# VHH binders against p49116, part 3

Target 1, 238 residues: p49116
Amino acid sequence: EGPLLSDTHVTFKLTMPSPMPEYLNVHYICESASRLLFLSMHWARSIPAFQALGQDCNTSLVRACWNELFTLGLAQCAQVMSLSTILAAIVNHLQNSIQEDKLSGDRIKQVMEHIWKLQEFCNSMAKLDIDGYEYAYLKAIVLFSPDHPGLTSTSQIEKFQEKAQMELQDYVQKTYSEDTYRLARILVRLPALRLMSSNITEELFFTGLIGNVSIDSIIPYILKMETAEYNGQITGAS

## First folded at step 6 (VHH)

Design t48
Fold by OpenDDE, look of step 6:
Structure t48 (fold): chain B 238 residues (1-238), chain A 120 residues (1-120)
Amino acid sequence: as target 1 above (238 residues)
Amino acid sequence: DVQLVESGGGLVQAGGSLRLSCAASGFTFSNYGMYWGRQAPGKGREWVSGISWSGGYTAYASSVKGRFTISRDNAKNTLYLQMNNLKPEDTALYYCARPGYGSSDESDYWGQGTQVTVSS
């Protein structure tokens, strides 16, 4: 059996909305995030192993890990997205909400901590200088996580995860043969993804576009969407 | 098609220096870490040095550490290996490589190599 991924899966090119506004408004942020979300999900969809699990299992997996995939995507696309600027804008918008007394002190703290965790994660990944190949396999490891509740075909999912891990290991070993700890340094970052709230991520990046609709509820639709369609929808929403 | 073309090898005296180049094409160069390997006569392939996609991280074999420097120019799709204080034991066919997919070494991409010969 062939490898889990191919060159087509290593390529992860995010196209940002154009032009970039002088002031990053909620719409721009949401559109950018949506593009990344769609890219991430369609990336998953393009993996033969993912397809082999069937539609129901596929949907369940993505529902379980979309926040982690999205976060890895943010880290990977941080420069293209000007993520620091986006996050600063989000904080500014949050300040407005604070002034309007719409948020409790505890909620403010929670959201700010989330932003901090996100920044730290992305910075940590940048420090490791993770490449496209490594990101692809890290996303695969996250995607094929068998430990989410309610999943079917967990044995097969586990096999795919193991395959992803092994292939990543081989890559790291080949590229950095005498750095025996690089793989561990990379993998040890993954737990941080699960410390991040999907709800807060949704509120920060998507509330302006989807309103009261949850990411969870639209995942099946995104997975069935043609790549050309989401581009059209994004442009239409602009 | 992935192509890697090494150059810069030659004959040099012990203590001398060489700079190898590897021109990459047929793939997104910046998506991958790259590495140099070498094969001495009668010996197997040996890993020499690796570099991350941006060049922010480098690794070296103990045998070349402090003498060799790996670098890359992503704008030129080129990998480099600066070799200083060369020793006769550095004599080998040097090749640049991009890792492939899977567990087989044969899945990797490498060029034809460039011969480095260090005389005593």
Scores: ipSAE 0.908, ipTM 0.965, lowest interface PAE 0.4, mean pLDDT 93
Fold by ESMFold2, look of step 8:
Structure t48 (fold): chain B 238 residues (1-238), chain A 120 residues (1-120)
Amino acid sequence: as target 1 above (238 residues)
Amino acid sequence: DVQLVESGGGLVQAGGSLRLSCAASGFTFSNYGMYWGRQAPGKGREWVSGISWSGGYTAYASSVKGRFTISRDNAKNTLYLQMNNLKPEDTALYYCARPGYGSSDESDYWGQGTQVTVSS
């Protein structure tokens, strides 16, 4: 068959809430993160190979990898989001909570380490100067992971992942023919994504959601949304 | 509907310099890495240099490293190749390219090229 992805999947434009607040607050951070989440889900849903796996398999895949897709999205959109400013504000808030003895020391250490790992991941991706094509294929490799527990159709999922790997390899080798290490440098960044905790991601970026609802629980509804509803959520015009 | 148009080639004496330009249209230029290639008379195509989307990562063929510099201006949708200390073996048709999707060379996008001729 033809290529796994196309130019439409390489395009990944995040629009930030407007106007910018005088002080970063939980509502701005949560709306920004929600737009990225919906953009990431729309991206995954638009892939023909993903559509071919069927609704139950789609839900299972996204539940397994949404945090990895979100983290790749954070790295890709770090400049547009002013992510370093957002993370600095969160760190300052947490450090104030430590000095006021309002949170457990173990939890604060876990959250701070998660933030540090996220910053390190984003910095490493920036140093490699990962482009939109490379991000799209890294997301596809993460999405079509056959090794998650409870998946059906794992043979077809593995085939799609191998296709994504081969197409990324061909792109890198064509663009940088005498740089034999770029592909390996890119791929060795992916294991760090499995170290990211989905519950800490929810705490950092999604504390403003209605109630304390798990992202995992809303995935089936997000995947079923009409395109018009998606556009409203991505731009905040619900 | 990707379009790539090279310019800046010409005749130059050995030791001289040229700057090639490549005007890009029909796609979001800043989403992709780009590369320059060349084809000498009677020879196959040779990869020359590649550049990442922002210009922060570059790579060069060993035959041109230290003499050629690839760059880009995303505001102008333009790719550049500065060629210094030119040698007669640099004589070739130079083309800019963006890789396509899949493994087929037919999926890549390239221009018609600009001729560089280096006299001894």
Scores: ipSAE 0.645, ipTM 0.875, lowest interface PAE 1.5, mean pLDDT 87

## First folded at step 7 (VHH)

Design ua18
Fold by OpenDDE, look of step 10:
Structure ua18 (fold): chain B 238 residues (1-238), chain A 121 residues (1-121)
Amino acid sequence: as target 1 above (238 residues)
Amino acid sequence: EVQLVESGGGVVQPGGSLRLSCAASGFTFSSYAMSWVRQAPGKGPEWVSSITGSGGSTLYADSVKGRFTISRDNSKNTLYLQMNSLRPEDTALYYCVKGGYLPWRKEFDISSQGTLVTVSS
């Protein structure tokens, strides 16, 4: 068997809505987030090993890890997205909800902590100066996680995860030979992804989805989209 | 030239059912996702449902979920919308649209005449 990932899987280019408005409304935030979600799912389905798992397993796997993939995507695309500005806008919108007494004190705290964790994670990844290859392998490790409940073909998923880990190790050893502990520093960031609530992420970024659909329902739809249609979305007007 | 022709609309009582059809021509039907969009009087177009090119996946607006079913027959270049448990608020012109669901899409390229669905007592 060949490598799990190729150079084609390293490219991860997010196209943002243009122009960026002076005021980031819920629609702009949702569109930006949706574009990232679509890109992440499209990336996943471009991996031959992912396709080899079959449709049902693929869908289940992505449903289990979409928040982690999305968060890694946020970190990777933080500059292009102006993530800090987006998060600030989200906080501002939350302030309006607070003033309207729509949220409990406990819920406000949970949401604010989640935003903080997101920002902190992205900052930590920026500090590590993670490159495109490392991001690709990290996403693969997250994608091929066998420890989610209800998964089939867990042995095969585990093998793919091991391949991703080994390839990352080889890459880091080759590219950053002088930094003996780089691999460990990178991998130790992954547990932070599991601390983040998918429900809160969905609430923060995806409340503006047309038709009020759930991420759970949209995942299989994205995974089964025609390639030509996806490409057309990149140039689509908001 | 892309042509879409809707049919199957009519007047029905609340709780009733209708089945809409859309005949498509002028493009490779199976290569494109398709959507239903509706427009109520005095309101803008609203996304209702979408189906992928192969028909392997479907999406529904929350307002119609559990009541409507989108399907397609690629051998006949036809899109369908089965509407059950119809409500007065479902009253609208229903349009077939080439293209799938986009989370941010509020505007639709409607070039067809649509089919009128009226739900009233």
Scores: ipSAE 0.846, ipTM 0.924, lowest interface PAE 0.6, mean pLDDT 94
Fold by ESMFold2, look of step 10:
Structure ua18 (fold): chain B 238 residues (1-238), chain A 121 residues (1-121)
Amino acid sequence: as target 1 above (238 residues)
Amino acid sequence: EVQLVESGGGVVQPGGSLRLSCAASGFTFSSYAMSWVRQAPGKGPEWVSSITGSGGSTLYADSVKGRFTISRDNSKNTLYLQMNSLRPEDTALYYCVKGGYLPWRKEFDISSQGTLVTVSS
C-alpha cells in the first residue's frame, strides 16, 4: 500500500552526450534519445507497483506504452536537450534521405506530420509549465493503462492507474489551489500521445531514418539489464 | 586489465557452422553484458549480438537472427557465438566486446585481436 510514487520517482535528470558536436548529427541525436529511453525505462521499473505486476505483465505493459513514456520524456526534457534544435536537425537529415531515395513520398509526409505533432505536444506542455511531480504522475497514468490489447492483470493495472489519477489530483489541488482548472488542462493533453507512431519515433530517433530498429522487440532485453549496464546506457559510460 | 581472447574462427563453405568462443578476464564477467561485433573487409564495424550479464536476455541483428545464437557460461568466464547456415556475407573478423551494445550504437570498445571467419564457395 502507501503512495504510488515516492520522491525518488520525481527526479528525472537527463544528461546529454559530451562533447557536444559543432554540428548536430544523427549519432548525437540517437545517443541522446537512447539515454532518454533508458532513463524512462529505469524510472518505470523502479516503481513498486510496476514490480508487483510480475515480469511478463511488466514486459507487455512497457511494450505497449514505451512510445508514450518516451514522448512525455521529450516534453519534460525539451529545454535540457534543446529539442527544437534536434528536431530541426532531423528535418535536415530527412532532406538528405530523400536525395538518397530511402523514403517514399507518402512516408515522408507521414514523418513530417509526426514531427509537427511532436512539436505541438511539447509546446503545449511547456505552456502549461508542468512540474516534475505532475510529469511523474502523468507518466504513471500512461504506464498503467489497462486498455492496451494483450495485457493480463488488467484489473490491477486499472487500480494502479486510478491511484495515480487520485494522487495527481491531490497534488494539484494542494500545490496549485488558486488554479481551479489546472488538472483538467493537464489531463486533456494525454490523448495526443496515442497519436504518436512508435515506428516513426524509431526512425526519427534510433535509426536516423536508416536501418531497422524495433524498440518493442528489445524491451525484454532492456528491462532485464543489470543495474551497472543500465546506468551506463543512461550516461553513455561503458 | 581487461582481456578478451576470441577463438573458433576458420574457413567453411556456405551453409556450414562454426562456434566462436571468447575467454574473458580482468573484470567481473557476470556483472556485464557482452556483445559480438564483426568487421567485413573494407567495411566499418557491425554489431551482431548482445547478451545480458546473467544470460537472461539476448538480442540479435536482423541479418543474423534465427541463424546465430549468443550464449555465456559465467562459471567459465566464456562467451559463445554459435553460427549456423553461414553465408559469404558473414565473412568478417569477429570481436568479443565488453558491454551491451544495441543496434543504433556505432562506437565499440574493441580491445582484442578477433577471430577470422571466412565463408567461401
Scores: ipSAE 0.223, ipTM 0.629, lowest interface PAE 4.8, mean pLDDT 85

## First folded at step 8 (VHH)

Design kb11
Fold by ESMFold2, look of step 10:
Structure kb11 (fold): chain B 238 residues (1-238), chain A 119 residues (1-119)
Amino acid sequence: as target 1 above (238 residues)
Amino acid sequence: QLQLVESGGGLVQAGGSLRLSCTASGNDYAMGWFRQGPGKEREFVASISRSGGYTYYADSVKGRFTISRDNAKNTLYLQMNSLKSEDTAVYYCAADRWGRYQSPSYDYWGKGTRVTVSS
């Protein structure tokens, strides 16, 4: 039995493409986002409880929650990624598209609302100063969500989620013993993740890498990838 | 590897004030101050979260010391007021790589700056 996560699951080191270009471009944004995606998939794959569910369940879980895991990764790595700069560049591009009438007004509204919600989420997480252990358990809670449509082994997934919740509670109470409301403040941030559109995330961060395929269609291949190839994708090495 | 350099130590009269600084090579860490008095074990003084929004103080310094940080300058501060002779110590800057503002252990340490409080 033992704990759901070990200390190796707390490490989440994102390495950015170097050097950062003078002017942000689609390639830099897509490469940075791709590294985060692969880091997040490697993290999920390394969890023994996740491995125990089997390949079909693994694929179904990650397809259901990849955008939520990616969004937690954005919040955790916002400073190293210079995420505020990336989002500002995207907003500037969208404002120019409005001026030039090159994109549907309804689509622009949807994308701008998504950016605002993403920035608000990341700011709320930064304001709480969520630590590396807390992020690891929040990601586990999101990963082992039993209420997504089409999942098998729902009772086992629920047990793993409850274990993640109990371990987070124990951690917060021991580490932040004088802050009696910290667990509640952290947990109430999670519903905002369900507001994040995977389609818009793909458009914002993956347009240069994803032609006519979606992230959810490549999830089975990412999860089967050999460790050496995984490390190449995370660091940008061939 | 994160580099931490303390400054601002010196000799001060009891009841006086002193501000310590710690320059860091980065700011994506929870940080704290520790001290070691003559013949004593190193003890916790104060800590602060990555953003500066959360602080934690040892009971012996509450109300007299204020921890703060300026992330644009990668600098941590300790404002020490109403100094007592028992505050005499070498003061160390420390950082936690996991971002815990009440960390049970710290990963990076400065070499310290000496504070002497005379009667």
Scores: ipSAE 0.531, ipTM 0.825, lowest interface PAE 2.3, mean pLDDT 88
Fold by OpenDDE, look of step 8:
Structure kb11 (fold): chain B 238 residues (1-238), chain A 119 residues (1-119)
Amino acid sequence: as target 1 above (238 residues)
Amino acid sequence: QLQLVESGGGLVQAGGSLRLSCTASGNDYAMGWFRQGPGKEREFVASISRSGGYTYYADSVKGRFTISRDNAKNTLYLQMNSLKSEDTAVYYCAADRWGRYQSPSYDYWGKGTRVTVSS
């Protein structure tokens, strides 16, 4: 059996909406986030091992890990997205909601902590100078996580995760031979992803676009969407 | 496409110092310095990660050369101290699109700047 990932899976190019507005409005933020989400889902779909699991299992996996994949995507695309600016804009929008007394004090705290966690995670990844290959493998490890409840084919998922881990190990040893502990430094970042609430992420990045529709409910649709369709939407929105 | 422009080359006496600069049209790349001496193949000199947190040096320049970068200025630097005649070369700036500071292959290259060390 060939490698889990190929060079084609390393490319992860996010195209931002154009033009960038003078003020980052909710629509721009949601559109940007949606593009990242779609890119992440289609990336997963491009992996032969992912396809081999079948549609039902694939959907279940993505439903379980979309927030982690999305967060890794945010970290990877932080510069092109101007993530700090986006997060600042989100905070500003939240302040308006606070003034309108739409959120409880506890909820405000939760949301602000989540934003902080996102920023810290992305900063930590930037400090580690994670490269494109490493991101691809990390995403694969996160995608093929067998420890989510309700999954079928967990043995096969575990095998794919192990393969991803081994390939990452080989890559890091080959590429960064003088940095003996790089693999460990990278892998210890993964637990931070599990601390992040998918619900809060959804509220922060997607509420303005999908309204009462959940990311969970649209995942099957995204996974069935043709890449050409996605690209067409990107070009049409510009 | 990333543009790289080297500067700072010149004539220097053995034991002297020189600082090279490379201006980039972006700062989201791992970058490195290479050099090609007369009649020699291009060789790795030093590399630096995107954030500048990690550096790597060829054994021949370790302890004498320092690679650094200023991302706000989109500029890469190579401080060369204790220069030797064997350091005479055209020095090239390079960038890796995948962000690998120990890249096996760099994607973008400058035109180079000449450094001559006289005995």
Scores: ipSAE 0.876, ipTM 0.944, lowest interface PAE 0.5, mean pLDDT 93

Design kb15
Fold by ESMFold2, look of step 10:
Structure kb15 (fold): chain B 238 residues (1-238), chain A 119 residues (1-119)
Amino acid sequence: as target 1 above (238 residues)
Amino acid sequence: QLQLVESGGGLVQAGGSLRLSCTASGSDYAMAWFRQGPGKEREFVASISRSGSYTYYADSVKGRFTISRDNAKNTLYLQMNSLKSEDTAVYYCAADQWGRYKSPSYDYWGKGTRVTVSS
């Protein structure tokens, strides 16, 4: 009956692997992306409404939306991550793959289109100057999406999503009262997230993750991780 | 921890102009100017979003002051035109870690720079 999110859910601080290499490589990109993924999933786990849905529903929700949460995280942390530099390094790698005949021309076109869409999304969010509170509510709206096939408790999930939408509306109206259309401009960004392919995200950011195992398969383990173990994964064995 | 250093304060005649600068150790913050006149509470002057796309002004300075930023230099500016005696104050640079260009509170503050407007 209280608010869906509290101020503690606004905190979303990504720490990058140290030290940053002179030139970016697959290992640095994968470690950085893994930290964001873990941060995003543990952020979701910290929400009381999410906890109330139960373990099986939690796993189903995150499997359905992890790529959208990850993409919102990329936009929110783009400066800290130096995302534009990471994407440039990925593009250079793709050019080498063409020269070595490792990927088909159709696949390369598909991947390049995805990179363009990702960059456009991040730029549009930066241009709107989405704040940390707004990002928290947007992530909650994406997380509590009742539209995904195969979900249980869809009525309760829908109620949580409506609560997140209401809290975002109240926040924007109170904080940015002079900008009558800000809520609408923010919400129309969400459909673009459904255009992002989880398959391509795995290829772009998670090539160094154990044998290219799908993110779907590791989600239950990430959600069950103890806080101490989670911190070790973020920092890489400490 | 974010460091904020103001500069550009000084003595100026009424009707004149002055530009304040605030150098920051980072650019991923929404930023603002506040001021505190003699015997008064600190008051909001103007704020600007992380990208610079959104600005907000107190009514008392609207049309006379312009806030801007150069993110390549991590520098915030306040161009003050048509200065009045009531603009005499210590001007403070402030930053909001959550990126709110219209924020109810600010997390980081500079030490301030004094502006005196003579009759």
Scores: ipSAE 0.634, ipTM 0.851, lowest interface PAE 1.4, mean pLDDT 87
Fold by OpenDDE, look of step 10:
Structure kb15 (fold): chain B 238 residues (1-238), chain A 119 residues (1-119)
Amino acid sequence: as target 1 above (238 residues)
Amino acid sequence: QLQLVESGGGLVQAGGSLRLSCTASGSDYAMAWFRQGPGKEREFVASISRSGSYTYYADSVKGRFTISRDNAKNTLYLQMNSLKSEDTAVYYCAADQWGRYKSPSYDYWGKGTRVTVSS
């Protein structure tokens, strides 16, 4: 059996909306986030093992892990996205809501903590110097997680996750032979993804474009999106 | 597409020091130095990860050369100490799009800067 991932799955290039506005408005943030989400979903779709699980199982997997994939994508694309600037803009927009008494004190705290967690995670990944191969394998490990409730074909999912882990191990051993504990150091970052609320992520990044529609509900449509249509969304030409 | 421009080359006496620079149009890349001496094949010199946490050196330059980077300035450096005649070469800056500091191949290359070490 061939490898789970190939070089084609390492490429993860996000194209930002152009031009960047002087003031990062909600629309720009949402558009940027949407492009990343689409890229992440179509990345998953490009993996033969993912395709082999079938449409129903695929949809269930993505629904379960989209926030983790998205967050890994944020970390990976932090520079091209100017993520710090985006997060600052989000905080500024949140301040407006605070002034208008639209949020409770507890909710404000939750949202601010979430933003802090996102920033901290991305900073930690940058400090670790995670490369494109490692990101690809980490995303695969997250994608093929068998421990989500309601999944079918859990044995196959587990097999694919193990394969991703083994390939990552081999890669790290080969590339980072001088750093004996690099693999462990990388893997211990994954639990942080599970502590992040998908609902808050959705509220922060997607409220302006999706309105009352949940990410959960649109995932099947994104996964069924044709390549031409996807490319149109990425370039903003559609 | 990433553009790389080397500078800092010149004539130096054996035992001397020289610092090369490479300006990049971006900083989200693992980067490396290569060199090509007269009548020789291009050879690896040193590489550095995106944040600079990892470095790798050819045995021939280990202990004498130091690779570093300033991401705020989008600049790669090569500090060359205790230079030898064998270090005479055109030095090239290279970048890996996937951030691999031990890359089998690099995607972007500069035009090179000449270093001549006189005996």
Scores: ipSAE 0.784, ipTM 0.900, lowest interface PAE 0.6, mean pLDDT 92

Design tb1
Fold by ESMFold2, look of step 10:
Structure tb1 (fold): chain B 238 residues (1-238), chain A 120 residues (1-120)
Amino acid sequence: as target 1 above (238 residues)
Amino acid sequence: DVQLVESGGGLVQAGGSLRLSCAASGFTFSNYGMYWGRQAPGKGREWVSGISWSGGYTNYASSVKGRFTISRDNAKNTLYLQMNNLKPEDTALYYCARPGYGKSDESDYWGQGTQVTVSS
């Protein structure tokens, strides 16, 4: 009954830390990424269908997909974040670590491959000219994925995912009536999200934030936060 | 409240040109694709052309392809339709639209329309 999302869920505005440093550094990157993470968790928590699944199911879903939601957020906000500049700075730092013999070549190769996959994903989304409506529904499809192991309420999650797919289909059909393939081109991008490593995302974007604690371990805390505290984390007001 | 206001219609001779504008307000214009529709007398609304949020992707009904060009200016919250080589069968009330939440285009957001009349 009624749409899965509304115009408020289509809105996804990331505000970057100010002032922007002359040289990008770990603190700026971690604060920027933290704002995106909290914005993404706030977005997920605000969906009535998500709320209806209950706290344990909510935690399980977000633990399974937080990196996919974060990656969609990176692609959606790539311009405002200057993501290409951030990734270039990270690449330069990694190359300096090789010359100083501080990191193994295998680890650096693994991280570089992840960066290239991330950039390819963001470029493909930009090439398709994915809009805020489409991003919101792609995030919903990813969030309500019934195929993650260990989930309860799989039937209800599947129904919500099908509703998200249907509402995205309706939008694409109404907007681009002579292009029967746009939906398929958009949906084919989703499997690439499963190639993104949570561990490497934490290393690239969250090294100064969590020490030795993984993001999936703090998700129950994040989902319980008061709205005012969320807004502080999203804007960096603290 | 979503508002869409079309302008630029009028009477034009066959072979002529018109440029339609649509001023948008009440929503974040750059979050959505937009489209033009038209309604000729005694007919339902016909989809004419759609455009993605940045303008990087456009799509046209076969009846207008090559003659009409859709564009947008997100800084001005404005959608455009350049109509060239107009024909009498292009005579219609032209609407800009933002998709709504639902299967039917009746759930979409429409302007009041601007009349285009093409004389033979």
Scores: ipSAE 0.759, ipTM 0.917, lowest interface PAE 1.0, mean pLDDT 88
Fold by OpenDDE, look of step 10:
Structure tb1 (fold): chain B 238 residues (1-238), chain A 120 residues (1-120)
Amino acid sequence: as target 1 above (238 residues)
Amino acid sequence: DVQLVESGGGLVQAGGSLRLSCAASGFTFSNYGMYWGRQAPGKGREWVSGISWSGGYTNYASSVKGRFTISRDNAKNTLYLQMNNLKPEDTALYYCARPGYGKSDESDYWGQGTQVTVSS
């Protein structure tokens, strides 16, 4: 049996909307986030093991882990996205909402804490100097998580996750042979992803979606998109 | 196709220095950590040093720590190994490697290597 991933899955190139406005408006933020989301979904769909699980199981997996995949994508693409600038803009927009008394004090605190957690996570990943190979396998580990409720084929999902973990371990071992703790340092970051609210992420990045459609509701449609349509969405050609 | 081409080897006296280079092509260089290995006559392959994608993190075998320095230039798709205070036991064929997908180094990509010979 061949490896879970290949070079095609290590490549994860996000194309930002152009031109970048002087002031990052909600539309630009939403478009950038959408492109990342589509890229992440396209990435998942391109994995043979993912395809082998079937459409229903695939949809369930992505629904369960899209926030984690998206967050890993943010970390991986933080420089290209100018994530700090985007987050600052989001905070500024939030301030406007605060002034308009649209949010409770408790909600404001929750949202601000979420932004902080996102920043800290991305910073921690940068400090670890995670490469494209490691990101690919971390995303695979997250994607093939058998512990979400309502999943079918959990045994097979678990096998794929174990395969991802083992291949990542092999990579780290042969690349950094004298650092016996690197793998642990990397993997210990994954729990932080589970502490992040998908709802808050959606509110922060995807508020500008037409019709207030939830990410959960559009995931099946994204996964059924033709390759040409995917390419159009991630490059902004459509 | 992935290609790695090592250069910079040669004959040097004990206590001397060499700088090895590895030119990479056929893949996105900055997506991968890289490592140097070596193979001495009659011995198996030995890991020497590893470096993260940005060069911000480095790792060394105990036998070369403090003497060797691994670095990279992503703009030039080049990996380097600065070897100082060379010893006869450092004599080996040095190869640059990109990790592949699988167990051990058998699935990895490496070049033909460059010979380093340290005389006593």
Scores: ipSAE 0.911, ipTM 0.964, lowest interface PAE 0.5, mean pLDDT 93

